# Ledger of designs, part 2: VHH binders against Uncharacterized protein MJ1408

Target 1, 350 residues: Uncharacterized protein MJ1408, of Methanocaldococcus jannaschii (q58803)
Amino acid sequence: MSREANPFKKMPTILMPDELMAKALRRGEKVANEMRQKELPWLLKARFVEEHKVRTIASVVADNLQKVIDKTPPVRKLPKFYQEMVEVLVGIDDFKKSMGAFKWASELVRKLGNEYARKIRKARTPQQAGKLRKEFVGRVKSILEQIHPEMAFVAVAREKLKDLPTFKDLPTVVIAGYPNVGKSTLLKKLTGADVEINSYPFTTKGINVGYIGEIQMVDTPGLLDRPLYERNDIELQAILALNYLANLILFIIDASEFCGYTIEEQINLLKEIKDLFKAPIVVAINKIDLVDEERVKEIEEKLKEVGIEEILKISADKDIGLDELKERLKKIAIKEFLKDKDAENKELEC

## First folded at step 6 (VHH)

Design r4 (from q1 with S57D)
Fold by ESMFold2, look of step 7:
Structure r4 (fold): chain B 350 residues (1-350), chain A 126 residues (1-126)
Amino acid sequence: as target 1 above (350 residues)
Amino acid sequence: QVQLVESGGGLVQAGGSLRLSCAASGFTFSRYDMAWFRRAPGKEREFVAAISWSGGDTFYTDSVKGRFTISRDHAKNTVSLQMNSLRPEDTAVYYCAAEIGWTPDEYLHTSEYDYWGQGTRVTVSA
């Protein structure tokens, strides 16, 4: 997938009934004025003008509604991460119902446009032609008001979905840990200076995405850096969508506690993440240069007591242990990624 | 009745700056996408910059990226084009355009806009 691959960014602005009707009427009148310039007998001109006005209004309305459908990706074809985000932010069933309403209205407006155009061609007076056009416009207004709730729903959905992050289909490591434990320094050391900042629900900082070769590293400021019990159900579902992305969790512990959180607090956060995520966890004990070796051993023993099997001891600032960490992350993330790919292939079989 | 009134054009030396403004009336400004187009002597109108109704999306033709900045002011119902580092090839009549509901990939086409200003002339001398 290329850069800027969020397909929801391609959705057009969703117009409300009065906005779409006004646009259609403007374009209908423009065409009517052009048709009035033709040299035709009075009745034939009236029929011609009103017929083209009706066809233009029908096309503007129906094409606008159809374009929304055409520019909106079908949710069922999206990766599961995106399907979950659509469910959390919008609701998949309501989204599908609304697309159905757009299709119904677009098709009905086209049908009515053709019907009224044929009736106008048979009008016996200019007054009859004008009455038929007015009736058509009234019917279109009624159709648009009937789907007004669905139009409003899709407008809100578009605003929520257009800023969703894009992720490459690569082995992915998600970084977690309290603020100031060294996550940003470590990410920079492992991936390079420039990381992508992407919007994500329920964090004002977004998420940081970087790469170690073909390994996608995701740092989650505001998501996996505070206790999960502080979040409502919708926020938790947005966080749990990361399960469809993460092949490995890298949890960072600040051995020095200079981050402002005790080792006990940091381990409690780790336990919450361990309980909620399926991916294996690697713990990196960071800032080992600021504490003595006995303290690091204490932390390591506490981690083993809570069931952590993969523990590395590092200092991002002093470049200690980073090569081994990088190699270990790559091996585990690639293995889990390939395992997930095998499971996905089985789901695609009918 | 919709009106778009451009201002701020004039003569400027290469490397200089101008700020164009477009005052809009007769429609719900906060719902309309706005664009600047320009017409150089002997050429057709070409896209310069666009800004979404919310102000959250901006787009620029390649030749002006990094030099021009489009912005909008909801309180004053204006859209502005700050033009820095002007070049002689920027000489043109600049037109403000407005439309409701353009598609992000299709903002470049003059046919997508029903409302146009009269234009303001920008001349950049060598």
Scores: ipSAE 0.535, ipTM 0.847, lowest interface PAE 1.9, mean pLDDT 87
Fold by ESMFold2 at other seeds, look of step 7:
Structure r4 (fold): chain B 350 residues (1-350), chain A 126 residues (1-126)
Amino acid sequence: as target 1 above (350 residues)
Amino acid sequence: QVQLVESGGGLVQAGGSLRLSCAASGFTFSRYDMAWFRRAPGKEREFVAAISWSGGDTFYTDSVKGRFTISRDHAKNTVSLQMNSLRPEDTAVYYCAAEIGWTPDEYLHTSEYDYWGQGTRVTVSA
């Protein structure tokens, strides 16, 4: 339940071929020094030392590769939001291919370790034992260089995924609207606590997460606060991943236009979001304390013409309409959450 | 050649504070996980604190949690242990350790660290 619940952060450091080989050789030499303390005939000692060196090197390499596999979550078993984020940031098929390369290399190094250990036990001279160990090391270096691209890929993937936000499996409301319409003020008043800032792709501002009881509220500064046609395909895919998270969109309109955008501009942004998201939309007309009632009515009629059925009139600063908004958000978000959960259950039954 | 040099040890009264520092050289510091271990008289080295290469994960043994803080400074290539509310039981030689590529469950064991400092003595008087 901590902030450290991101399973990609549990992945170990991904060692490059020379780093892993160097680590393995250091551990092998430590074991070799221990084995040299044994009182054994000259040839038997040489075989014993080289055999244990090979077994140690094989284990260090194979176990480190296997740890990457073991500590990497199976992507297809993650919630669909995280699957889409892995696809956007990294590429699921390339990620799976790279895990396969780690598995192949780990298994091959272990098999070669066993093979060379057997050959060393039969060596006729200390020089033959040493040459077999050197040959084994060369084979391991070759295997690691063969998977170097996959090792580099996984290292980059770990860096991209380690800061991916975690979301609770709760009814979720995503807040949208132009800057300065009152989104942050409203979020703070509805949740009653400081919001947490989390990383999200393609915004340096991150995302703000807060809660109303068991309703998860998400504000996306830098994502859903400007025309979406300005985004490239990758940015749009990251925004569309929010479809797997959002049960309800709360769109905030500034009735006063003091935010710097006309009502028509704000409604145009609303239309773009409506086209891209599957979730229903509730519109809150904010700052009603700064305009007359006829202006609010005009805005409400324009929203109905666009097809918006859920409209609330509020002032976040003056605490007007917030209790009704809170209850309406809870009702709709919970209903949509249960619908989405039921649809997911039917998909799993297939 | 890798070198870890501890400093900041000394004699301190119970309840006092010390800051240990470990200067690292001879490797790419930002790639290495770091830890502090200690050895009390007549005992084996025991885990005190660890910090991941990024600083994103920190770990502490139960007896020091809330009193000790591990941190790292990539500009100076140092790892530090701020030790507050010291007790006579904290008396030990403190060692800095480094390793590339531990997993979270490996930080506890001395055998998982290839590089060690020479140690700095901390004595906490009653």
Scores: ipSAE 0.249, ipTM 0.678, lowest interface PAE 4.0, mean pLDDT 85

Design r5 (from q1 with D105N)
Fold by ESMFold2 at other seeds, look of step 6:
Structure r5 (fold): chain B 350 residues (1-350), chain A 126 residues (1-126)
Amino acid sequence: as target 1 above (350 residues)
Amino acid sequence: QVQLVESGGGLVQAGGSLRLSCAASGFTFSRYDMAWFRRAPGKEREFVAAISWSGGSTFYTDSVKGRFTISRDHAKNTVSLQMNSLRPEDTAVYYCAAEIGWTPNEYLHTSEYDYWGQGTRVTVSA
């Protein structure tokens, strides 16, 4: 049972026009040499050789282009997360139009292959048969050069999309908070196993995915761990794509401030994330073993002032409050996940 | 700017014929698959007919098969729908649509089409 794959991982390497033509011509000449061994009268042999050369070249070109189409899912049929990532990284309309150019070229090359094969079977001389094949090759080369921009676009798109993370269709909790607040320690404690690291745009640290039973936990180092004003519009849109995955946000506060950020700074980041995400937020006040109860109460009051009602007090290092946190996260994430499924079903009924 | 303009609608008696036309501009017509959809009063748009970019493949909903013929003219950048043996249930607004189709057999869904015309009304009287 393999992990659900990134829908773009199977995309083949995109050949440029000269590369694809060279491949097709090499295969065509190999077939032509094999056909020349047949014992036929010279005109019939010339027709047979050139016809099979044309059919082979057409097949190699058209099949290569079709393979790209077959291995690339239609964007509008993908989960919304992937649709948003395509828009952010390459542009959906340009991607769709470029794939359409591959389809158009593949079908046109097949059509021309059939037409020229018919003409070659009617050739009156070996020279006429060869001229028709050369004419066909010239037209295929012209078609490939015509779609060269789209081929280049898809090659770039493939490089940007092939390493996008794979997410299961499960209730999902996205973890946020400044560096060193204990996010990674908490994730390991809650999931009980090694975390899978996945690439994500605009962070070299990737994202960490783990599980509590059927709850998908996503840690976001380099994404939701610094002020959003440092992000340009494209980066913000990539972060906003997480709205299509997150059923619940878990924001971690370091009560001790040993993370290097004051409680005020941490709450300011929380407010930015609250404005960015539509999912409900649970705040975990971590490292309560390092501060007195008065500090925790002060933090709790501040959180209620900014509209946070789900607050838990924990210490990941000392295993304090983790069972209650697990149950709270599970209950809320499942509830929100089921609400999203109901909304999706109502859209399908339209 | 992309534009699809339908024409040829009107009032016709049952058993009669109409020919709808759709003029396309602002995009590379020769690369697009074309379709006709219709919306009867109180109903959602439904697929009627489609034609591939080359004209080599045509598709029809069952209720119009044998009565309607879709065709295209690359010289004029038009797609046409010849509607014969019209019935009162054919009464609808007919829409022309274009898509740069990527996968086979995805012609039925309105969400697959990039461009739409404003529609032309066809009324078939008893």
Scores: ipSAE 0.107, ipTM 0.624, lowest interface PAE 6.4, mean pLDDT 85
Fold by ESMFold2, look of step 10:
Structure r5 (fold): chain B 350 residues (1-350), chain A 126 residues (1-126)
Amino acid sequence: as target 1 above (350 residues)
Amino acid sequence: QVQLVESGGGLVQAGGSLRLSCAASGFTFSRYDMAWFRRAPGKEREFVAAISWSGGSTFYTDSVKGRFTISRDHAKNTVSLQMNSLRPEDTAVYYCAAEIGWTPNEYLHTSEYDYWGQGTRVTVSA
């Protein structure tokens, strides 16, 4: 299968002002040493050496800054999921302003490099040539210090963004429900134990990703497993970003209540998720092997009262009802995925 | 708070001249590309002119080339649009826009600009 890559994985390491300046000075001195081996008249040699040192320093600094720009995707052109994650984790406006500072500094350093190289070619003494190069270096240091906050911001942003999950461009089912309702067991049973763990903001548990053929299954421990009123606005925005991923929500009810939450509490969480997500919801009543049929029917009736049309009765542990669930998930997720993809194509044409 | 304030609009006879000004505050003006857009009655906003953060590059829509000149003044934090040889089809509300430069040639589309003024009306009569 083709994989969507995290667009921020290609970002290079961000050097701070003193690190970048030191790198540039080392490269400049290497070039200067090579130029000193040329057989040239005394003054012409001094001009030649200092000119090439200035051009090398300018190039190293400007190219490093430009490489960051070239390897960083423009946020507004990213899929909406990644745009929301950038806003939540770092702030889109500050990120754009910081990238603009890199561009400004890169272009200014190139301009100064050319200007000082021309001045050095007119130097009357070796001492004057060296003074001009020192002035240039001082101005480059000043420019880098002016953008030091932006360089630091981008370094932090890179660390936060490089580990964002990579999701395939496939029909996607997001699994929700309280802890211990059987989400991870079900995911393993449906996907054949090929589960990938991916990082996600605001949870150290990560996100479990598995596949049923061409269907991407995403289990979200720590995200969709407690009441949303307990979340701050930033956490809620990260949860809402899943709207751009999910074609279908699979909500798991633990019929036995061994998860530690009553059926009423579980249905209240379902209602919150139903209000928050645009995707259709399938509910699986799990652990039916541990309760009477009357109890399962009671739960089913309560689910219908809250507007759930797609209800399946399963036991993940006992492999009950999993084939029907799998087929139902595939049908709905593919249908919704194709609908969303048609809408995306029409949006691009507008 | 970022603020762009246009001025200099008004009523002008065809063939006349008008100079629009946009005062910028609340951001580092010298790092922003600046543009003018316009919206004629019943039409969508269209690109008029843009100037790079350094002032080294200027861009114009074809219908205004040779007649309009965009410029910027870093000391005053202003961008200006000198409009000469005005025509009735230049009648519009003119908007100043700003975007921090990322890729220099992304100046033509309204979606490229985060900050907008409220506009100044220009009416060019017969």
Scores: ipSAE 0.000, ipTM 0.341, lowest interface PAE 12.5, mean pLDDT 84

## First folded at step 7 (VHH; from r4 with D33E S54E)

Design t2
Fold by ESMFold2 at other seeds, look of step 8:
Structure t2 (fold): chain B 350 residues (1-350), chain A 126 residues (1-126)
Amino acid sequence: as target 1 above (350 residues)
Amino acid sequence: QVQLVESGGGLVQAGGSLRLSCAASGFTFSRYEMAWFRRAPGKEREFVAAISWEGGDTFYTDSVKGRFTISRDHAKNTVSLQMNSLRPEDTAVYYCAAEIGWTPDEYLHTSEYDYWGQGTRVTVSA
């Protein structure tokens, strides 16, 4: 359905001034050749040909610019996830300013097209009609060059935004934890199917999306699997945009430390994620089959000290505790999803 | 100067397959949307398939969905149409078309393309 589509997928290619002008001139000459076939007196034919060239060129240019505006939804009306992505990747104010430049240029080109068409109808010679059309073309070229920076900006913005992930409007669980703690194995076991890989800013691994019935599960390799203080401000903003998506964070701890990180290191990452996200956190202590019960209890006590109340003990490899985890994730994610829907509805009342 | 050259047409039995190819030259291929149209004997050109300049968005007329696949190769400046499960109604001259830029909702009509190939004939026997 269209409700799941990336709103920026509909943006047309942004033509640069020379490309748009060349297209307009080709279409203008095509119309001119058709008009030359009409049986008209010499001066009237010249006026008719040049007038139709001007009107066609104006329409091609103005319609192209306006179509970019029409196919780009207003940023402030987008879901907040996409608003934040626009800010992170391109800057909302510059994007809006550039769209304004497109509108200004489109309206001015239409106005000039009408003005020059009227002047051409009154031309006293074919040479005057041709001169007026050439003058009009020069004015259009000048307008396009004036907005060339904004055209280039929107072209870059389109490339950055058109491949943003699409998410279903469903209760969403975001999985976090160091590499090799069992995130991918757990995701596959919980969803029972292969995951979809989607691009996301500032990670070459993308994000993995799977489903447990109506619950959307998101694994974030390269995003929530290393200390966040290593990120620059732009990268951190991209990570924080996940707040508009996540109803619940599932943090995976490797009880065995075979992942290469101590329990202390894993808990420090958990603390960073807890500070950055608004969503509640469930911690799954994974690989409990590889350690004794006393070790698991020690980890559980450390987690309680940092404020974690939802703790589950599992082994993804041995299918231990997964049914309980699945049911707990569903219950919490659905509750938080409905709470977020209530808050969203209150904003719309205003 | 601009040239689109189709190849791969021929005679095939119903249920068979053909792969059409269109070699493009004389413009920056990566900036152009590409499409296939066809003209059956005694009929007007009709839209078959289109592909965006990045090759990520494809569109098909209803009668060929699931049977035909359009693709493009930017390194070779070609666009291709893989035609499977061919029917006698697919008999036509197939034309490659091109226009600068991609406009998602404006790809169905011949007037939206300035550049055309000469066509390649496909005949599907019953």
Scores: ipSAE 0.560, ipTM 0.840, lowest interface PAE 1.5, mean pLDDT 86
Fold by ESMFold2, look of step 7:
Structure t2 (fold): chain B 350 residues (1-350), chain A 126 residues (1-126)
Amino acid sequence: as target 1 above (350 residues)
Amino acid sequence: QVQLVESGGGLVQAGGSLRLSCAASGFTFSRYEMAWFRRAPGKEREFVAAISWEGGDTFYTDSVKGRFTISRDHAKNTVSLQMNSLRPEDTAVYYCAAEIGWTPDEYLHTSEYDYWGQGTRVTVSA
């Protein structure tokens, strides 16, 4: 319903051929039993019963297949983030092929339903009417078995995609840095509330989402907190999908090194992230209360050498520098959001 | 062949609690959406709660949100409705319903369910 809602949440359960056929036959027999109660001559009643059974079975099958299509927008119309996630998790081409198979089968079942209903209206005996209905059912079973691989594929795809995060269409800051540099403490203090945890591929911790007014803050534990060379290609692609989300990256450095990583190691991680993301980077030098001013200056100069222009000095634990950081994040994120939103809208398929 | 059997109904004072259970048989329980509907005297059946076959999505009518909890147990093939803070207007016959698959936004209609139990009566005294 919102443009940024997870479109795969609306997908219905994908029934397998036997499941869908059984449902259709149940509904068809229910209608047939109702029609048998009508006061009609024997041949007319047989035609009437079998015709309505065929029309009901066709409708149940075709509508079920069409509903999957209707509740799943075409991949090419999705925001780039979701297009990339479909490619990474399931494969766009196979997904599109499978939707085509559903459409083909739905249309063919409707066509056959109309054709057999017409033939049943002209049946010369009750036996012929019943034979035509049985032939129709056999044809529908065959069609469903023919698309069974595509039905199974979409079922698996639905399971993989249904829990993808939903992000608001807001200026977004993605937080990065080694573990224990103070990211979680900082996020809580900047947003003023507990964060919402969302699932994300390749991390069991999920992602944490919080807000500063209209600024969406995203922390990605397990994703942007260790060297990227440790990732396989699929994991790296899932991390790179964050480019479609991030308007600004906030990188946290622990000046004290009590996090367990040297300043050199932390800057090396920063360089890796800078190379992979297009968004501008703000660096916050955290825990300045635990080191002297000369050390902070050394870190700041080293950051400038690697091309970082936006540097803030803070202590999340001691509430030092947080107001300035908050205001700077808002200014940059909003600017980049407006720029990025124009580019994003021009890239939609329609 | 398919059978849904409700239990756990009874008489309770306002503010009290009851736990309804629905035992299911005759189908592959793990593939079926389960729902509770109720019918007050002189009224139509109305939606109370539903749970997806995966067990991850639950939905409630507004009048019971925060008071009722639907759950399912795949090992026992049961769906349950924990009803807390009961009110006299909750007095009804409660029906368990089942249908294969899950269709978002269509779980609240009685026409979406082929299988129904015979109901269990809940009476909430003032």
Scores: ipSAE 0.553, ipTM 0.844, lowest interface PAE 1.7, mean pLDDT 86

## First folded at step 8 (VHH)

Design u1 (from t2 with E112Y)
Fold by ESMFold2 at other seeds, look of step 9:
Structure u1 (fold): chain B 350 residues (1-350), chain A 126 residues (1-126)
Amino acid sequence: as target 1 above (350 residues)
Amino acid sequence: QVQLVESGGGLVQAGGSLRLSCAASGFTFSRYEMAWFRRAPGKEREFVAAISWEGGDTFYTDSVKGRFTISRDHAKNTVSLQMNSLRPEDTAVYYCAAEIGWTPDEYLHTSYYDYWGQGTRVTVSA
């Protein structure tokens, strides 16, 4: 009924080679001490102690590496929003390669543990058993150092990905427009409740999420509220990831220009967003109570000249036109959502 | 030599407050997940609260959420449990535990932690 929590929240801490080795040696020594209490002949005790130490060290290391794999979502099976965020923040290919390194190391450590355990069972002296265990430990250290860059990469990736926002799997309207055009007021009026704040890359204000029944409304302060020409490529990709969430863009124009931007400036921002987003756009001309009707018609004609066909005239402050806006948003967002779901289902069949 | 030493236990009336402290030594405190467990008479140790090694994430069992607050002080190598609105069912020996890193869902289990304190007794009278 809703989207799950951030799929990367379940990633465990990524231990570095020295940390993982120290943990494994600690648990290996604990097991060795327990085994030393057995009443066994001298050689059999040495074999027993060293064999169990090797098996414990191998399992601690291999299981830790495998657990990172098991608790990390396979990127290509994630919703496309999260796939794009992984590409933007860390790089999908490097992430996959790093998971492959963890798997390779986990399997190799397990294999070596079995091989050395068999050699230790056949040791002819306690000194030979101890030497074999020391050789095994040295090889595990070497394997961990070999994958150290991948461990470091995954640790950084975890920190970047664990705080990604979660969204419900619902028809979604993304609100855009300059600051102070009335976006926050409109969101509150349409949803009738407190707005949830979620983090999103490249904005310190976060994103505001509200609901009209089963319609998810998203306001993006700091993302879609200024010209995009000064943003670097990484920031633009994070903004464009919203294409995978948005079924509809609601662009708000302040007819009064009291927001501090001319109608020309506001329409230029609209054109930038229209060029970058694939979702259909509905424009709401807000604050119509502060201007005469001729001015509103002038703005409407300018919007039609740039290709906007869905135009609503509202005043959020005066509750003018909000019922019509709400009904239109629901109809379009649901239609686009179902259309996207049908396309998604066809792709899965392939 | 790793040591975890709890303090701050005692007798308190229902509705009262206590602050438990756990002093840690012998390991790199900043990379360790720290937790509190408790053992009521005749029961097994149960999870109470944990705090991430970064110090930003806290976790609580449902019965103490909103009443207990876990915190850590990296300068003093201590973890604390502020217990408010205490109830008779909070009566237990409270144990501090530590383990390197964090693994989701596994941090709730006693077997996840290699290091344990000896415990401090908390008694909440009716």
Scores: ipSAE 0.582, ipTM 0.847, lowest interface PAE 1.2, mean pLDDT 87
Fold by ESMFold2, look of step 9:
Formats: C-alpha cells, structure tokens, sequence
Structure u1 (fold): chain B 350 residues (1-350), chain A 126 residues (1-126)
C-alpha cells in the first residue's frame, strides 16, 4: 500500500448488531415477496420462499462483515507511520482481534445459512419451513451479539483513523522550532504560495504540507514547536509517528530572540527533537539580519557543541541564504530517503 | 412507513440553476447515506451524487462535478441538490435514495439503496 490515500478512508460504516440484522431482514422480506409471486404448489412455494429468505439474510450479514475485512488492510502490511498511529490511537492487538471476530462471524453465518437452507428444502409443511427460518434468524442475532464489542471497537477505531493525514511517498523534511522563529515565512518562500493544511492528532491547527519540486515539506504548528515535557505519553507517541515520515529535520533558530525564547531555550528544544527523531538535523539560524556576526558565530559554536554539523545562516524576511538552504535540504533529504528505501526493500526480501 | 419526497423540479433554460430537496421520514436519518440518481428518457438510472451519513463526505459523478452540490440538514431531515450551470444533458427524473451506513464503491449502484422517492422531473431546454 504505497498510494497517497489514507487506507482507513475506505473502511465502510460499521453497523451495530441491530442495524445489520434489520438491513438483512428488509432484504430477506423483499426477496420473499418476489418469490411469493411465482406459480408453484403451496408447499413447494413455502419452501422456496423461506429458503431464499434464509440465503439472502445470510449473504447480507456475511457480506457486510467480510467487506469490513476486505476494505481494511492487515495492519502489518501498512507503512510504519500508519502502524504506529493504529497502536497509539487504537491498539494493534485489539484491532487484529476484532478483525478475527468479523471473519469468524461471517464464516459461521454462511455455514448456518447453508445448513438451514438444506433443512428447509426438506420441510414437510409450510409451518416447519417458517420455524426453521425463524430459528436461523435467532442464531444470526446471537452471533452478532457475541461480536458486538468488536463491532463497537472497530466503529470507534474507524472514526479515530479515517482523518489521519495522507503523505506522498517522497523525500520528506519536517520543520521544527519555537513559534515565531520564522517557520511559516520560510516554508512559504521555499515552497511557494500553495501550502496544504491537513489534520493531525493533538493539533487543531493541522499540519502544513508544501513542496520543493519532489521534496515534501511538513510544518507542524502546535506540535514540534514547544517543549515535549508539556505533552502526555499518548501525545508524545502520536508525535513519534512523524519519525517514520521524516528523512530530515529542519530546525529553525531565531538568532535575535525576538520570538520570545532565549538561544538556550531554543537549543534545549533542539536537543529534545534530536533525541526524539532518528533523522539527521539541519539547523537554520534565522534572522541573521537582526544580529551582528559575533552573535551568529556564538550560536553556531553552541550548536556544534551539541553535535549539529549542518548549519546554515539565513534571513527568510530578507531572502538571505535561501537558495543554498533549499539545495542542501534537497540533497540530504533525497539521500536519506533512498537510504531508507534500500533498507526497507532488504527487510521485505527476507 | 419510510418516505422520501422530492421537490424542486421544473423547466429551466440551459445555464440556469435549480435546487432539489428531499424530505425523509420513517428512519433514523443521522445513520443513513443519502444519494441522488437520475433517469434520462430512454436511459437507466445513473448515479449523480451522494453524501455520507457523517455529513462531511460528498461524492459526484464526473459530469456534474463543480456544477452540482449535495448537502444535508439533520435538523430538518432533508437532503438537497443544488444544480448550477445546467445543460440539456441534465434533463431527467431525479430520485432521492437512502441506505444505512456507507460502503465504498458500492454507493454508486442502485442496488445498494433500499429506499427511493418517486422522483421529480427536471427539464433543461436549449
């Protein structure tokens, strides 16, 4: 599944037991009414009507359950980003268990449909045929109630997962840094005017996606722009899923501190991001037009002390250093993307 | 008893607009996908538009994209179809349809829906 679509967008509505049973009974009665119009002897007509009602009810129920399975790819085959989001938002083991319950119920309903259809063909009276169909319906209701918790679980899971963002399978740069360091201005200038806003858990601002050619740029307002100690464990795990998308982190430092955060605070956030992500980090020292060269050099040396080797000096407002930044980002992001694809391919070949 | 009642059809010049409405009763409206189909003279019913029971997802046949807009009002149990830039090819009887839930790829088919209105005629003159 390498397409740009969120795989959970294709999940059908999960009907509860009473909803699915009601739908199946409506379809069964429609078929029964059609069959009653045929010219047949009274007993043969009764058998024919009840048999087709049973087969229709069985098919409607079993097909509905099977379609949920068919339209939900196995979690283990999803890209790692989506696997992590399933674990964080829902729980992979519970999700897999619930899919198993749907399969079990679908297969059992089909089996019972065949069994009761055969019994109905041998009914000696119309009353016997009707009793067998009623018994079949009771068995189906019982099966659906047995899996009611799993149906409810999958319905909640669908709601949580269907709005997850869709990312292209491209070299990806994730932008980080405190608010007001110039991230949005820089993103706009690097990618052009068109920035797509997408939903993401734990931010009402969404995430901003833009492009430099075939490089996917992701800005995360309300995420990677404040200390991680302000996040609970579930929020941190949702943020960690970005680790599976990022080929490169672009961290923006405001040299002037006009953003409201000291260089030490900004470097502390950088260190948290560095520990959180496995991707290499490029630091852009922004707003160099507002400080002297001595200050920029001091910041650069502090960055080297914490292990940052890729450092660029820019002013997004004054269009300083942006061409070199753009080319450096492309080079590193493409290299890391291809490296990750080679590792992923070797893993799949075993 | 379930009822779907369409209204808003009529005669319109090419390039004009009409708004169709469908009033629904007899089922839990908030759980049902609503759709519009149409039947041109001598043709089979074809899918026009659908709106999911959540109210956020809309779907359109290619020939009406950008011109038609489907919407629903849960307070009034209605679904509507705003038809702009009408063409003679849009001439048809328009039907409102309903079914519980949503199933991808299957919502395009008439057999997916159990409930149907009686239709409202739209005529678009050259």
Amino acid sequence: as target 1 above (350 residues)
Amino acid sequence: QVQLVESGGGLVQAGGSLRLSCAASGFTFSRYEMAWFRRAPGKEREFVAAISWEGGDTFYTDSVKGRFTISRDHAKNTVSLQMNSLRPEDTAVYYCAAEIGWTPDEYLHTSYYDYWGQGTRVTVSA
Scores: ipSAE 0.641, ipTM 0.885, lowest interface PAE 1.1, mean pLDDT 87

